# Designs tried in a protein design chat: VHH binders against o28486. Part 18

Target 1, 243 residues: o28486
Amino acid sequence: MIGIIGGTHILEIKVLKDVEETRIETPYGTAEIDVGRVDGIDVAIIQRHGKRKDKPPHRINHAANFYALKSLGVKYVIGMGSVGALREEYSLPSLIIPHDYIDFFSGVTIYNDSLVHVTPGFDEYLREVLVEVARKISSFPVIDKGVYFQTRGPRLETKAEIAMIKSFADCVGMTAGSEATIARELGLSYAIVCTMDNYAHGIKNQSIDYREIVEKAKENARECLKIVEEAVKKVWEEKIQRT

## First folded at step 6 (VHH)

Design c3 (framework vhh_etentamig_d1)
Fold by ESMFold2-Fast, scan of step 6:
Structure c3 (fold): chain B 243 residues (1-243), chain A 121 residues (1-121)
Amino acid sequence: as target 1 above (243 residues)
Amino acid sequence: EVQLLESGGGLVQPGGSLRLSCAASGFTFSEYAMSWVRQAPGKGPEWVSGISGSGGDTYYADSVKGRFTISRDNSKNTLYLQMNSLRAEDTAVYYCARGPYDFWSGTFDYRGQGTLVTVSS
């Protein structure tokens, strides 16, 4: 079973067949998971914001979500998300597959009562799978590495905040660093493919509107889902089929 | 051997139209997304448009949206770019590419030799 975790639009553009909606109790809370198939391959899919969009980025229960995936036998989790571009030279729309992240704000961990240190990062095998697939089938330009800067949200960043972080990162979002950290702590492989749907506040001399961001993210999500679907097949063939 | 051959470039007046073609061979054309990328004299490459393997999904850079149309004919292994309302700033060598533009390598998996489009009076 391969795990997929996506944003608001993932459930509106269903990739799964034979879908069963499931709720899983974990030590960290309840997770909502759809279980189904992509071309005969068993997958579990999570909408990170909840099916009712009732979990803003700072309230997402990452521990419950990833623990539930682990409890279903998932070892590989492919994320998808929407990010703001921090470089004026990046073409929009485009896909970015980050190789590293900066997360100073979330403080997420499953280790509240024990002293355990993990080496953070995205899974390089999954990242390379996403890059290889994107280079074949993406209708967008591909940025095959970059640093993801995580903010807490749900508010958008100020121009001053973006002016600071653009010196250290390539894209800005609110979730992938938390997901990577929790996945690593639970022993799961995680990587993410992101659509760059807008320039972050102040990168271009334009006003930023969250409604426009959401609309572009929805339009671009279908492209990202095609990448995820093909990545699922490749991971299954290379890592899971022999099981 | 993968081959991409562009044609259809030339001199055109501002406001005019031009249609570029790209003949592909050596691979299963319908399995790959295809792109048009241009490079103006003295400038870096600029992504223009992309199309999915099936042709069902098309995307455009803001600079050409509403003026250019990308399409493909998988039965003929051919990619097209219909360019309308051409402007002087559209002057560039236009490259057909297999897959998307790879920003970090500054290259494509495979691209053609390019076709020159000059928009001038």
Scores: ipSAE 0.533, ipTM 0.810, lowest interface PAE 2.1, mean pLDDT 87

Design c4 (framework vhh_etentamig_d1)
Fold by ESMFold2-Fast, scan of step 6:
Structure c4 (fold): chain B 243 residues (1-243), chain A 121 residues (1-121)
Amino acid sequence: as target 1 above (243 residues)
Amino acid sequence: EVQLLESGGGLVQPGGSLRLSCAASGFTFDDYAMSWVRQAPGKGPEWVSGISGSGGDTYYADSVKGRFTISRDNSKNTLYLQMNSLRAEDTAVYYCARGPYDFWSGTFDYRGQGTLVTVSS
């Protein structure tokens, strides 16, 4: 079983066959998961904001979500998300598959009372699968590496915040650093493919319109999902089918 | 051996139209997304448009949206770019590429030699 975790319109793009809606109780809270099949492959999908979209970025229960995936026997989790571009030279729309992240704000961990050090990062095998697939079938330009800067949200960043962040990162979002950290702590392989749906505040001297950002993210989510679906097949063939 | 050959460029007046073609060989054409990328004199490469392997999904840079149309004929292994309402800013060498443009390398795994489009009065 392969895990998929997405936020922007993942459930509206009906990709699962034989879908079963499931609630899983974990030590960290309840997770809502759809279990089904993509091209005959067992897949578990989580909408990170909740099915009612009632969990804004700073309220997502990352520990519950990833623990629930682990409890279903998931080893590989592919994320998809929407990010703001921090480089003027990037054209939009495009895909970015980050190789590293900066997360100073979330403080997420499953280790409340114990001292456990993990080496943070995205899973390089999954990242390379996503890059290989994207370079073949993406209709958008691809940025095959970059640093993801995580902010807390839900407010958008100020121009001054973006002016600081752009010196250290390539895209900005609110979730992937937390997901990568928790996945690593639970022993899960995780990587993410992101749509770059807008330039971050002040990058192109344009006004930021929240409505426009949401609309672009929805339009672009289908392209990202095609990459994820093909990556699921590749991971299944290389890591699951043979064992 | 993968080969991409562009044609259809030339000199055109502002407001005019051109249709670019790219003949592909040496790979299973419909397994790959295809792109058009341009490079204006003295500037870096700019992604123009992309199309899925089936042709069902097309995307455009904001600078050309509504004026350019990307299409493909998989039976002929040929990619097209219909350019309408051409402007001086569209003057560039246009490259056909297999797959998406990679911004970090500034290159493609495979691209053609390019075809020059000059828009001037």
Scores: ipSAE 0.559, ipTM 0.819, lowest interface PAE 1.8, mean pLDDT 86

Design c5 (framework vhh_etentamig_d1)
Fold by ESMFold2-Fast, scan of step 6:
Structure c5 (fold): chain B 243 residues (1-243), chain A 121 residues (1-121)
Amino acid sequence: as target 1 above (243 residues)
Amino acid sequence: EVQLLESGGGLVQPGGSLRLSCAASGFTFSDWAMSWVRQAPGKGPEWVSGISGSGGDTYYADSVKGRFTISRDNSKNTLYLQMNSLRAEDTAVYYCARGPYDFWSGTFDYRGQGTLVTVSS
């Protein structure tokens, strides 16, 4: 079983069949998961904002989500998300598959009462799968590495905040650093493919309109869905079927 | 051996139209997304447009959106770029590329020799 975690548009996966909606109780809360098949491959899918869209970025229960995936036997989790571009030379729309992250704000951990140190990062095997797939089938440019800067949200960043972080990072978002940290703590392999749908505040001399960002993210989500669908097949063939 | 061969470039007046073609060989054409990339004199390469293997999904740079149309004929292993309402700023060598433009490395897995488009009176 391969795990998939995405935002608002993840449930539009066209090839998903035999869907069963389920709720899983965890020590960290309840997770809502759709279990189904992509090309005969068992998958578990989480909409990170909740099916009712009632969990803004700063209130996502990352521990419950990833614990629930682990309880279903998931080892590999493929993420999908939307980010702001921190470099004006990037073409939009485009994909970025980050290789590292900066997360000073989330403070997420599954370890409530114990001192446990993990080495943070994205899973390099999953990242390379996503890169290989994207470079073959993506209809828009692919940036095959970069540093993801995580902010808390839900507010957008100020011009001053973006001016500070753009020298150290390539894209900005509100979720992938938290997901990578919790995945690592639970012993899960995680990587993410992100659409760059807008330039972050102050990168271009343009107003930031959240409604426009949402509309572009919806239009561009189809590309991430295609990449995720193909990556699921490749992971299954290389890591699950062979065993 | 992967080969991409562009044609259709030339001199055109502002407001005019040109249709570029790219003949592909040496790989299963329908399995791959394809891109058009251009490079103007003295500038770096710029992604222009991309199309999915099936042709069902197309995307464009803001600078050409509404003026250019990317398409493909998988039965002929050929990629097209219909360019309308051409402007002087569209003057560039246009390259056909297999897969998306790789911005991070600044390279293409495979691209053709290019075809020159000059928009001038």
Scores: ipSAE 0.684, ipTM 0.863, lowest interface PAE 1.2, mean pLDDT 87

Design c6 (framework vhh_etentamig_d1)
Fold by ESMFold2-Fast, scan of step 6:
Structure c6 (fold): chain B 243 residues (1-243), chain A 121 residues (1-121)
Amino acid sequence: as target 1 above (243 residues)
Amino acid sequence: EVQLLESGGGLVQPGGSLRLSCAASGFTFSDYAMSWVRQAPGKGPEWVSGITGSGGDTYYADSVKGRFTISRDNSKNTLYLQMNSLRAEDTAVYYCARGPYDFWSGTFDYRGQGTLVTVSS
């Protein structure tokens, strides 16, 4: 079973069959998961904002979501998300598959009462699967590495915040650092493919608008879903089918 | 083995139109997304447009959206770019490419030799 975690558009995955909507109680809260099959491959899918779209980025229960995936026997989790570009030279739309992250604000951990040190990062095997698939089938330009800077949200960043962040990172988002941290703490392999849907505030001399960001993310989501679907097949063939 | 051959470039006046073609051979054309990328004199490559293997989805850079149309004919192994309302800033060598531009490596899996489009009066 392979895990998939995405935003609002993850529920548009057309090749998903035999869908069972499941609610899983965890020590950290309840997670809503759709279990089904893609080309005969068992998958577990989480819409990170909740089925009611009621969990903005700063209120996503990352611990519950990833614990629930682990409880279903998931070892590999593929994420998808939308990010703002921090470099003028990046084409939009494009796909970025970050190799590292900066997360100073979330403070996320499953270890509330124990001192446990985890070595953070994205899973390099899954990251390379995503890169290989994206290079093969993407209709968008591919940026095969970069540093993801996580902000808390839900507000967009100020021009001053972006001016600071762009010195250290390639894209900005609100979720992937938390997901990578919790996945690592739970012993899960996690990587993410992101659509770069807009330039972050102040990167170009244009007004940034939440409504425009949402509309562009919607237009671009299907390309990202295509990458995720093919990555699932590749992971299954290489890591699961033979075992 | 894999070959991509562009044609249709030339000199055109601002506001004019051109249609570029790319003949593909040496691979199963319908299995691959295809792209048009351009490179203006003294600049790096700029992605212009992409199309899925089936032709079901098309995507455009903001600079050409509404003016250019990408299409493909999988029965003829041919990719097209219809360019309308051309501007001086569209002057570039246009390349047909298999798959996306890889930003950090600065390469395509495969690209053609290019066709020059000059927009000038």
Scores: ipSAE 0.373, ipTM 0.725, lowest interface PAE 3.2, mean pLDDT 86

Design c7 (framework vhh_etentamig_d1)
Fold by ESMFold2-Fast, scan of step 6:
Structure c7 (fold): chain B 243 residues (1-243), chain A 121 residues (1-121)
Amino acid sequence: as target 1 above (243 residues)
Amino acid sequence: EVQLLESGGGLVQPGGSLRLSCAASGFTFSDYAMSWVRQAPGKGPEWVSGIDSSGGDTYYADSVKGRFTISRDNSKNTLYLQMNSLRAEDTAVYYCARGPYDFWSGTFDYRGQGTLVTVSS
């Protein structure tokens, strides 16, 4: 069983069959998961914002989501999301598959009462799968590495915040750092493919409108879905089918 | 041997139209996403448009959206770019490419020789 976690358009996967909606109670809260098949492969899918889109980025229960995936026997989790570009030279739309992250704001951990140190990061194997797949089938330009800067949200960043962040990172978002941290703590392999839909505030001299960002993310989400679908098949063949 | 051959470039007046073609050989064309990329004099390459393997999904750089249309004919192994409402800033060598643009190398795995489009009155 391979895990998939995405935003607002993850539930539009048309190739998903034999779908069963389930709720899993975890020590950290309840997670809503759709279980089904992609080309005969068992998958568990989470809409990170909730099926009712009622969980903004700062209120996502990352611990419950990833614990629930682990409880279903998931080892590999493929993420998808939307990010803002921090470099003017990046073409938009494009895909970025980050190799590292900066997260000083979320403070997420499953370890409430104990001291446990994990080495943070994205899973190198899954990241390489996503890069290989994207380079083969993507209709967008591909950026095969980058540093993801996580902010808390739900507000967009100010020009001053972006001016600071762009010195240290390549794209900005609100979820992937938290997901990578919790996945690592639970012993799950996680990597993400991101659509780069807009330049972050102040990168170009244009007004930023939240509605425009949402509409572009919707328009571009189908590319990430194709990458995720193909990556699921590759992971199954290389890591699950052989086991 | 992968080969991409562009054609259809030329001199066009502002506001005019031009149709570029790219003949592909040496691979299963219907398995790959395709792109158009351009390079203006003295500038680096700029991704213009992309199309998925089926032709069902198309994407455009903001600079050409609404003016250019990418399409493909998998039965003929041919990629097209219909360019309308041409502007002086569209002057560039246009390249057909297999797959996505690689940002770090500034290149594609396979790229044709290019076709020159000059928009001038």
Scores: ipSAE 0.290, ipTM 0.699, lowest interface PAE 4.4, mean pLDDT 85

Design c8 (framework vhh_etentamig_d1)
Fold by ESMFold2-Fast, scan of step 6:
Structure c8 (fold): chain B 243 residues (1-243), chain A 121 residues (1-121)
Amino acid sequence: as target 1 above (243 residues)
Amino acid sequence: EVQLLESGGGLVQPGGSLRLSCAASGFTFSDYAMSWVRQAPGKGPEWVSGISDSGGDTYYADSVKGRFTISRDNSKNTLYLQMNSLRAEDTAVYYCARGPYDFWSGTFDYRGQGTLVTVSS
């Protein structure tokens, strides 16, 4: 079973079959998860914001989500998300598959009362799978590495915040650093493919419009879904299907 | 051997139209996303448009959106770019490419020799 975690449009995977909607109780809370098949491969899918958009970025229960995936026997989790570009020379739309992250604000951990140190990062095997798949089938330009800067949200960043961040990162988002941290703590392999749907506040002269960002993310989500679908097949062939 | 051969470039007046074609051979065309990329005199490569393997999904750089249309015919192994409302700044060599543009390498999986489009009065 391969795990998939994404935003609102993850539930529009058209090749998903035999879907069972379920609710899993974890020590960290309840997770809503769909179990089904992609091309005969068992998958567990989480819409991180809730099916009804009831969990904005700062309210996502990352520990419950990833613990639920682990409880189903998931080892590999493929994420998808939407990010703001921090370099004006990047073409939009495009895909970025980050190799590292900066997360000073979330403070996320499953270890509330114990001292446990994990080495943070994205899973390099999954990251390379996503890069290889994107290089073949992406209709967008591909940026095969970069630093993801996580902000708390749900507000957008100020121009001053972006002026600071752009010196140290390539894209900005609100979720992938938390997901990578919790995945690592639970012993899960995690990487993410992101659509770059807008330039972050102040990168271009035009004022930022949240509604425009949401619409562009919706239009571009299909590309991420195709990448995720193909990556699921590749992971299954290389790590799960053993003959 | 992978080959991509562009055609259809030429001189056109501002506001005019051109249709570029790219004939592909040496690989299973229907398995790959395809792109159009251009390089203006004295500038680096700029991604223009991309199309999925089926042709069902198309994407455009903001500079050409609403004016250019990418399409493909998998039965003929051919990629097209319909260019309308051409501007002087569209003057460039246009390259057909297999797969997407890779930002860090500045390259493609494979690209053709290019076709020159000149927009001037």
Scores: ipSAE 0.458, ipTM 0.776, lowest interface PAE 2.8, mean pLDDT 87

Design c9 (framework vhh_etentamig_d1)
Fold by ESMFold2-Fast, scan of step 6:
Structure c9 (fold): chain B 243 residues (1-243), chain A 121 residues (1-121)
Amino acid sequence: as target 1 above (243 residues)
Amino acid sequence: EVQLLESGGGLVQPGGSLRLSCAASGFTFSDYAMSWVRQAPGKGPEWVSGISGDSGDTYYADSVKGRFTISRDNSKNTLYLQMNSLRAEDTAVYYCARGPYDFWSGTFDYRGQGTLVTVSS
């Protein structure tokens, strides 16, 4: 079983068959998961904001979500998300598949009463799969590495915050660092493919229309879905299919 | 093995139109996204447009949006770029590419030799 975690548009996967909506109780809370098949491959899908879209980034229960995936036998989790571009020379729309992250603000951990240190990072095998697939089928430019800066949200960043961050990172978002940290703590392999839907606050002098950002994010999410669907097949063939 | 051959470039006056073609061979054309990228003299490459293998998804750089149209004919292994309302700043060598533009390497999975488009002032 391969895990998939995404935002609002994850549930628009057309090739998903035999869908069962489930709720899984974990030591960290309840997770809502759809289980089904993509081309005969068992998948477990999480909408990170909840089915009612009632969990803003700072209230996502990362521990419950990833623990539930682990309880279903998931080892590989493919993420998708939306980020702001921190470099004005990037063409939009684009995909970025980050190789590292900075997360000083979330403070997420499953270890509340024990001293445990993990080595953070994205899974390099999954990252390479996403890059390989994106380089073949992406309809817009691919940035095959970068540093993801995580903010808490749900508010957008100020111009001053972006001015600070852009010296250290390539894109800004609110979820992938938390997801990578919790996945590593639980022994799961995790990587993410991100659409860059807008320039972060103050990168361009152009006025930002929030409605336009939402519309672009919706159009661009389909590109991530294609890549995730193809990556699922590749991971299954290379790591899960036994002979 | 893989070959991409562009054609259709030339000299055109501002406000004019050109249609570029790219003939592809040596791979299963419909399995790949395709891109158009341009490079003006003395500048780095600029991504212009991309199209999915099934033609279902098309995207454009802001500089050409509304003026250029990307399309493909999978039965003929051919990619097209219809360029309307051409401007002097559109002057560049236009390259057909297999797959998306890779920003940091400044390159593609595979790229053709290019076709020159000159828009006279």
Scores: ipSAE 0.518, ipTM 0.800, lowest interface PAE 2.3, mean pLDDT 87

Design e1 (framework vhh_etentamig_d1)
Fold by ESMFold2-Fast, scan of step 6:
Structure e1 (fold): chain B 243 residues (1-243), chain A 121 residues (1-121)
Amino acid sequence: as target 1 above (243 residues)
Amino acid sequence: EVQLLESGGGLVQPGGSLRLSCAASGFTFSDYAMSWVRQAPGKGPEWVSGISGSGGDTYYADSVKGRFTISRDNSKNTLYLQMNSLRAEDTAVYYCARGPYDFWSGTWDYRGQGTLVTVSS
């Protein structure tokens, strides 16, 4: 079973068969998961904002989501997300597959009552799978590495915040750092493919309109879906079918 | 070996049209996304358009959206770029590339030699 986690567009996976909507209670809360098959491969899918769109970025229960995936026997989780570009030189639309992250604000952890130190990061194997797939089938330019800066949200960043962040990172978002941290704590492999749908506030001296960002993210989501679908098949062939 | 051969470039007046072609060989053409990338005199490379292996998904840079059309014929292993309403700022060497443009390297896995498009009166 391979895990997939994304935004609202994740539910548009047309090749998903035998779908069962499931609610799993965890020590950290309840997670909503769709279980089904892609080309005969068992997958577990989470819409991170909730099916009712009632979980903005700062209210996502990352611990419950990833614990629920682990309880279903998932070891590999592929993420999808939308990010703002921090470099004027980047072409839009494009895909970025970050290799590292900065998250000073979320403070997420499953270890409330014990001292456990994990080495944070994205899973190198899954990241390489995503890069290889994207370099073959992506209709967008691909940025095969970068530092993801996580803000808490739900507000967009100020020009001053972006002016500071752009010195240390390549894209900005609100979820992947939390997901990577919790995945690592639970012993799950996690990596993410992101669409760059807009330039962050002040990068191009353009006005930022959240509605326009959402519309572009929706138009571009199909490209991430194709990459994720193909990555699921590759992970199955290389890590699950052989074992 | 992988080979990409481009044709169709030339001199055209503002408002004119050109169709670029790229003949591919040495790989299973339909398995790969394809791209057009351009480089104007004195500037870095700019991604123009991309198309999925099946041809079902096409995308464009904002600078060309509505004016250019990317297409492919998988039975002939050929990629096309139809360029309409050409502007002086479209003057560039146009490259056919296998797969997406890689921003960090400023290059592709494989690309053609390029074809020059000059938009001038």
Scores: ipSAE 0.554, ipTM 0.811, lowest interface PAE 1.9, mean pLDDT 87

Design e10 (framework vhh_etentamig_d1)
Fold by ESMFold2-Fast, scan of step 6:
Structure e10 (fold): chain B 243 residues (1-243), chain A 121 residues (1-121)
Amino acid sequence: as target 1 above (243 residues)
Amino acid sequence: EVQLLESGGGLVQPGGSLRLSCAASGFTFSDYAMSWVRQAPGKGPEWVSGISGSGGDTYYADSVKGRFTISRDNSKNTLYLQMNSLRAEDTAVYYCARGPYDFWSGLFDYRGQGTLVTVSS
């Protein structure tokens, strides 16, 4: 079973067969998971904002979500998300598959009363699978590495915040650093493919409209899903079917 | 032996149209996304358009959206770019590429020889 965790549009693509809705109680809270199949491969899918889209980014229960995936026997989790571009020279739309992240704000951990140090990062195997797949089938440009800067949200960043962040990062979002941290703590392999749907505040000399960002993310989500579907098949063949 | 051979370039006046073709061989054409990328004199490469292996999904750079149309015929292993309302700034060598443009390396899995499009009076 491979895990998929996505945002607002993950459930709109009906490529899954035999979808069963489930709720899993964890020590960290309840997670809502849909179990189904992609080309005969068992997958567990989480909409990170909740099925009712009622969990804004700062309220996502990352520990419950990833613990629930682990409880289903998931080892590999593929994320998908929407990010703002921090470089004017990036073409939009495009895909970015970050290789590292900066997260000073979330403070997420499954360890409340224990001193446990993990080496943070995205899983290099999954990241390379996503890059290989994207380079073959992506209909728009691929940025095969970058630093993801996580902000708390739900507000968008100010121009001053983006001016600071762009010196150290390539894209900005609100979720992937938290997901990578919790996945590593639980012993899960995690990487993410992101659509670049807008330029972050102040990167272009234009006003930012959240409504336009949401519409662009919706238009581009299908491309991200194609990459995820093909990556699921490749991971299954290389790591699950053979082992 | 992967080959991509572009044709259809030439001299055209502003407001005119051209149709570029790219004949592909040596691989299963329908398994790959395809791209058009251009390079204007003295400038770096610019992604123009991309199309999925099935042809069901197409995307365009803002500079060409509404004027250019990418399409493919998988039975003929051929990629097309219909270019309408051409402008002087569209003057460039146009390259057919297998897969998407890789931003960091500026590389393609494979690209063709290029075909020159000149838009001038």
Scores: ipSAE 0.507, ipTM 0.794, lowest interface PAE 2.2, mean pLDDT 86

Design e2 (framework vhh_etentamig_d1)
Fold by ESMFold2-Fast, scan of step 6:
Structure e2 (fold): chain B 243 residues (1-243), chain A 121 residues (1-121)
Amino acid sequence: as target 1 above (243 residues)
Amino acid sequence: EVQLLESGGGLVQPGGSLRLSCAASGFTFSDYAMSWVRQAPGKGPEWVSGISGSGGDTYYADSVKGRFTISRDNSKNTLYLQMNSLRAEDTAVYYCARGPYDFWSGTMDVRGQGTLVTVSS
């Protein structure tokens, strides 16, 4: 079983056969998961914001989500998300597949009462799969590496915050650093493909319009989903089905 | 073996139209997304448009949205760019590319030789 974790449009269920909507209780809370098949491949899908879209970025239960995937036998988790571009040179829309992240603020961990150190990062194998797939089938320009800077949200970043961050990172978002950290702690392989849907506040002279960002993210999510679906097939062939 | 060959460029007046074609060979055309990228004199490359392998999904740079239309005919292994309401700033060499434009390298995995489009009176 391969795991997929995404935002608003991940649960367009017409891509899955024999879908079972499930709620899994974990030590960290309840996770909502759709289990089904894509081209004969067992897949577990999580909408990170909840099925009612009632969990903003700062309220996502990352520990419950990833623990639930692990409980279903998932080893490989492919994420998809929306990010703001931190470089004026980037073309929009585009895909970015980050190779590293900066997360100073989330403080996420499954180890509340234990001292356990993990080496953080995205899974190199999954990242390379996403890059190979994107370079073949993406209708958007591809940025095949970059540093993801995580903020807490749900507010957008100020111009001053972006002025500080842009010297150290390529895109800004609210989820992937937390997801990578929790996945690593649980022994899961995780990488993410992101749509760059807007320039972060102050990167260009235009004002940020939240509604416009949401509309572009919705339009662009389908492109990201195509990459994820093909990556699932490749991971299945190489890691799950392989003799 | 893998080849992309553009055609259809030329001199056109402002407000005019041109249709560019790109003939592909040496690979399974329908398995790949395709892109149009342009390079104006003295400027870096600019992504113009992209299309999925099936042709079901199309995307455009803001500078051309509403004026240009990308399409493909998988039975003929051919990519098209219909350019309407042409402006002087559309003057560039237009490149057909297999797959998406790679922003960091400023290159494309496989590209054609380019076709020159000049918009002037």
Scores: ipSAE 0.547, ipTM 0.803, lowest interface PAE 1.7, mean pLDDT 86

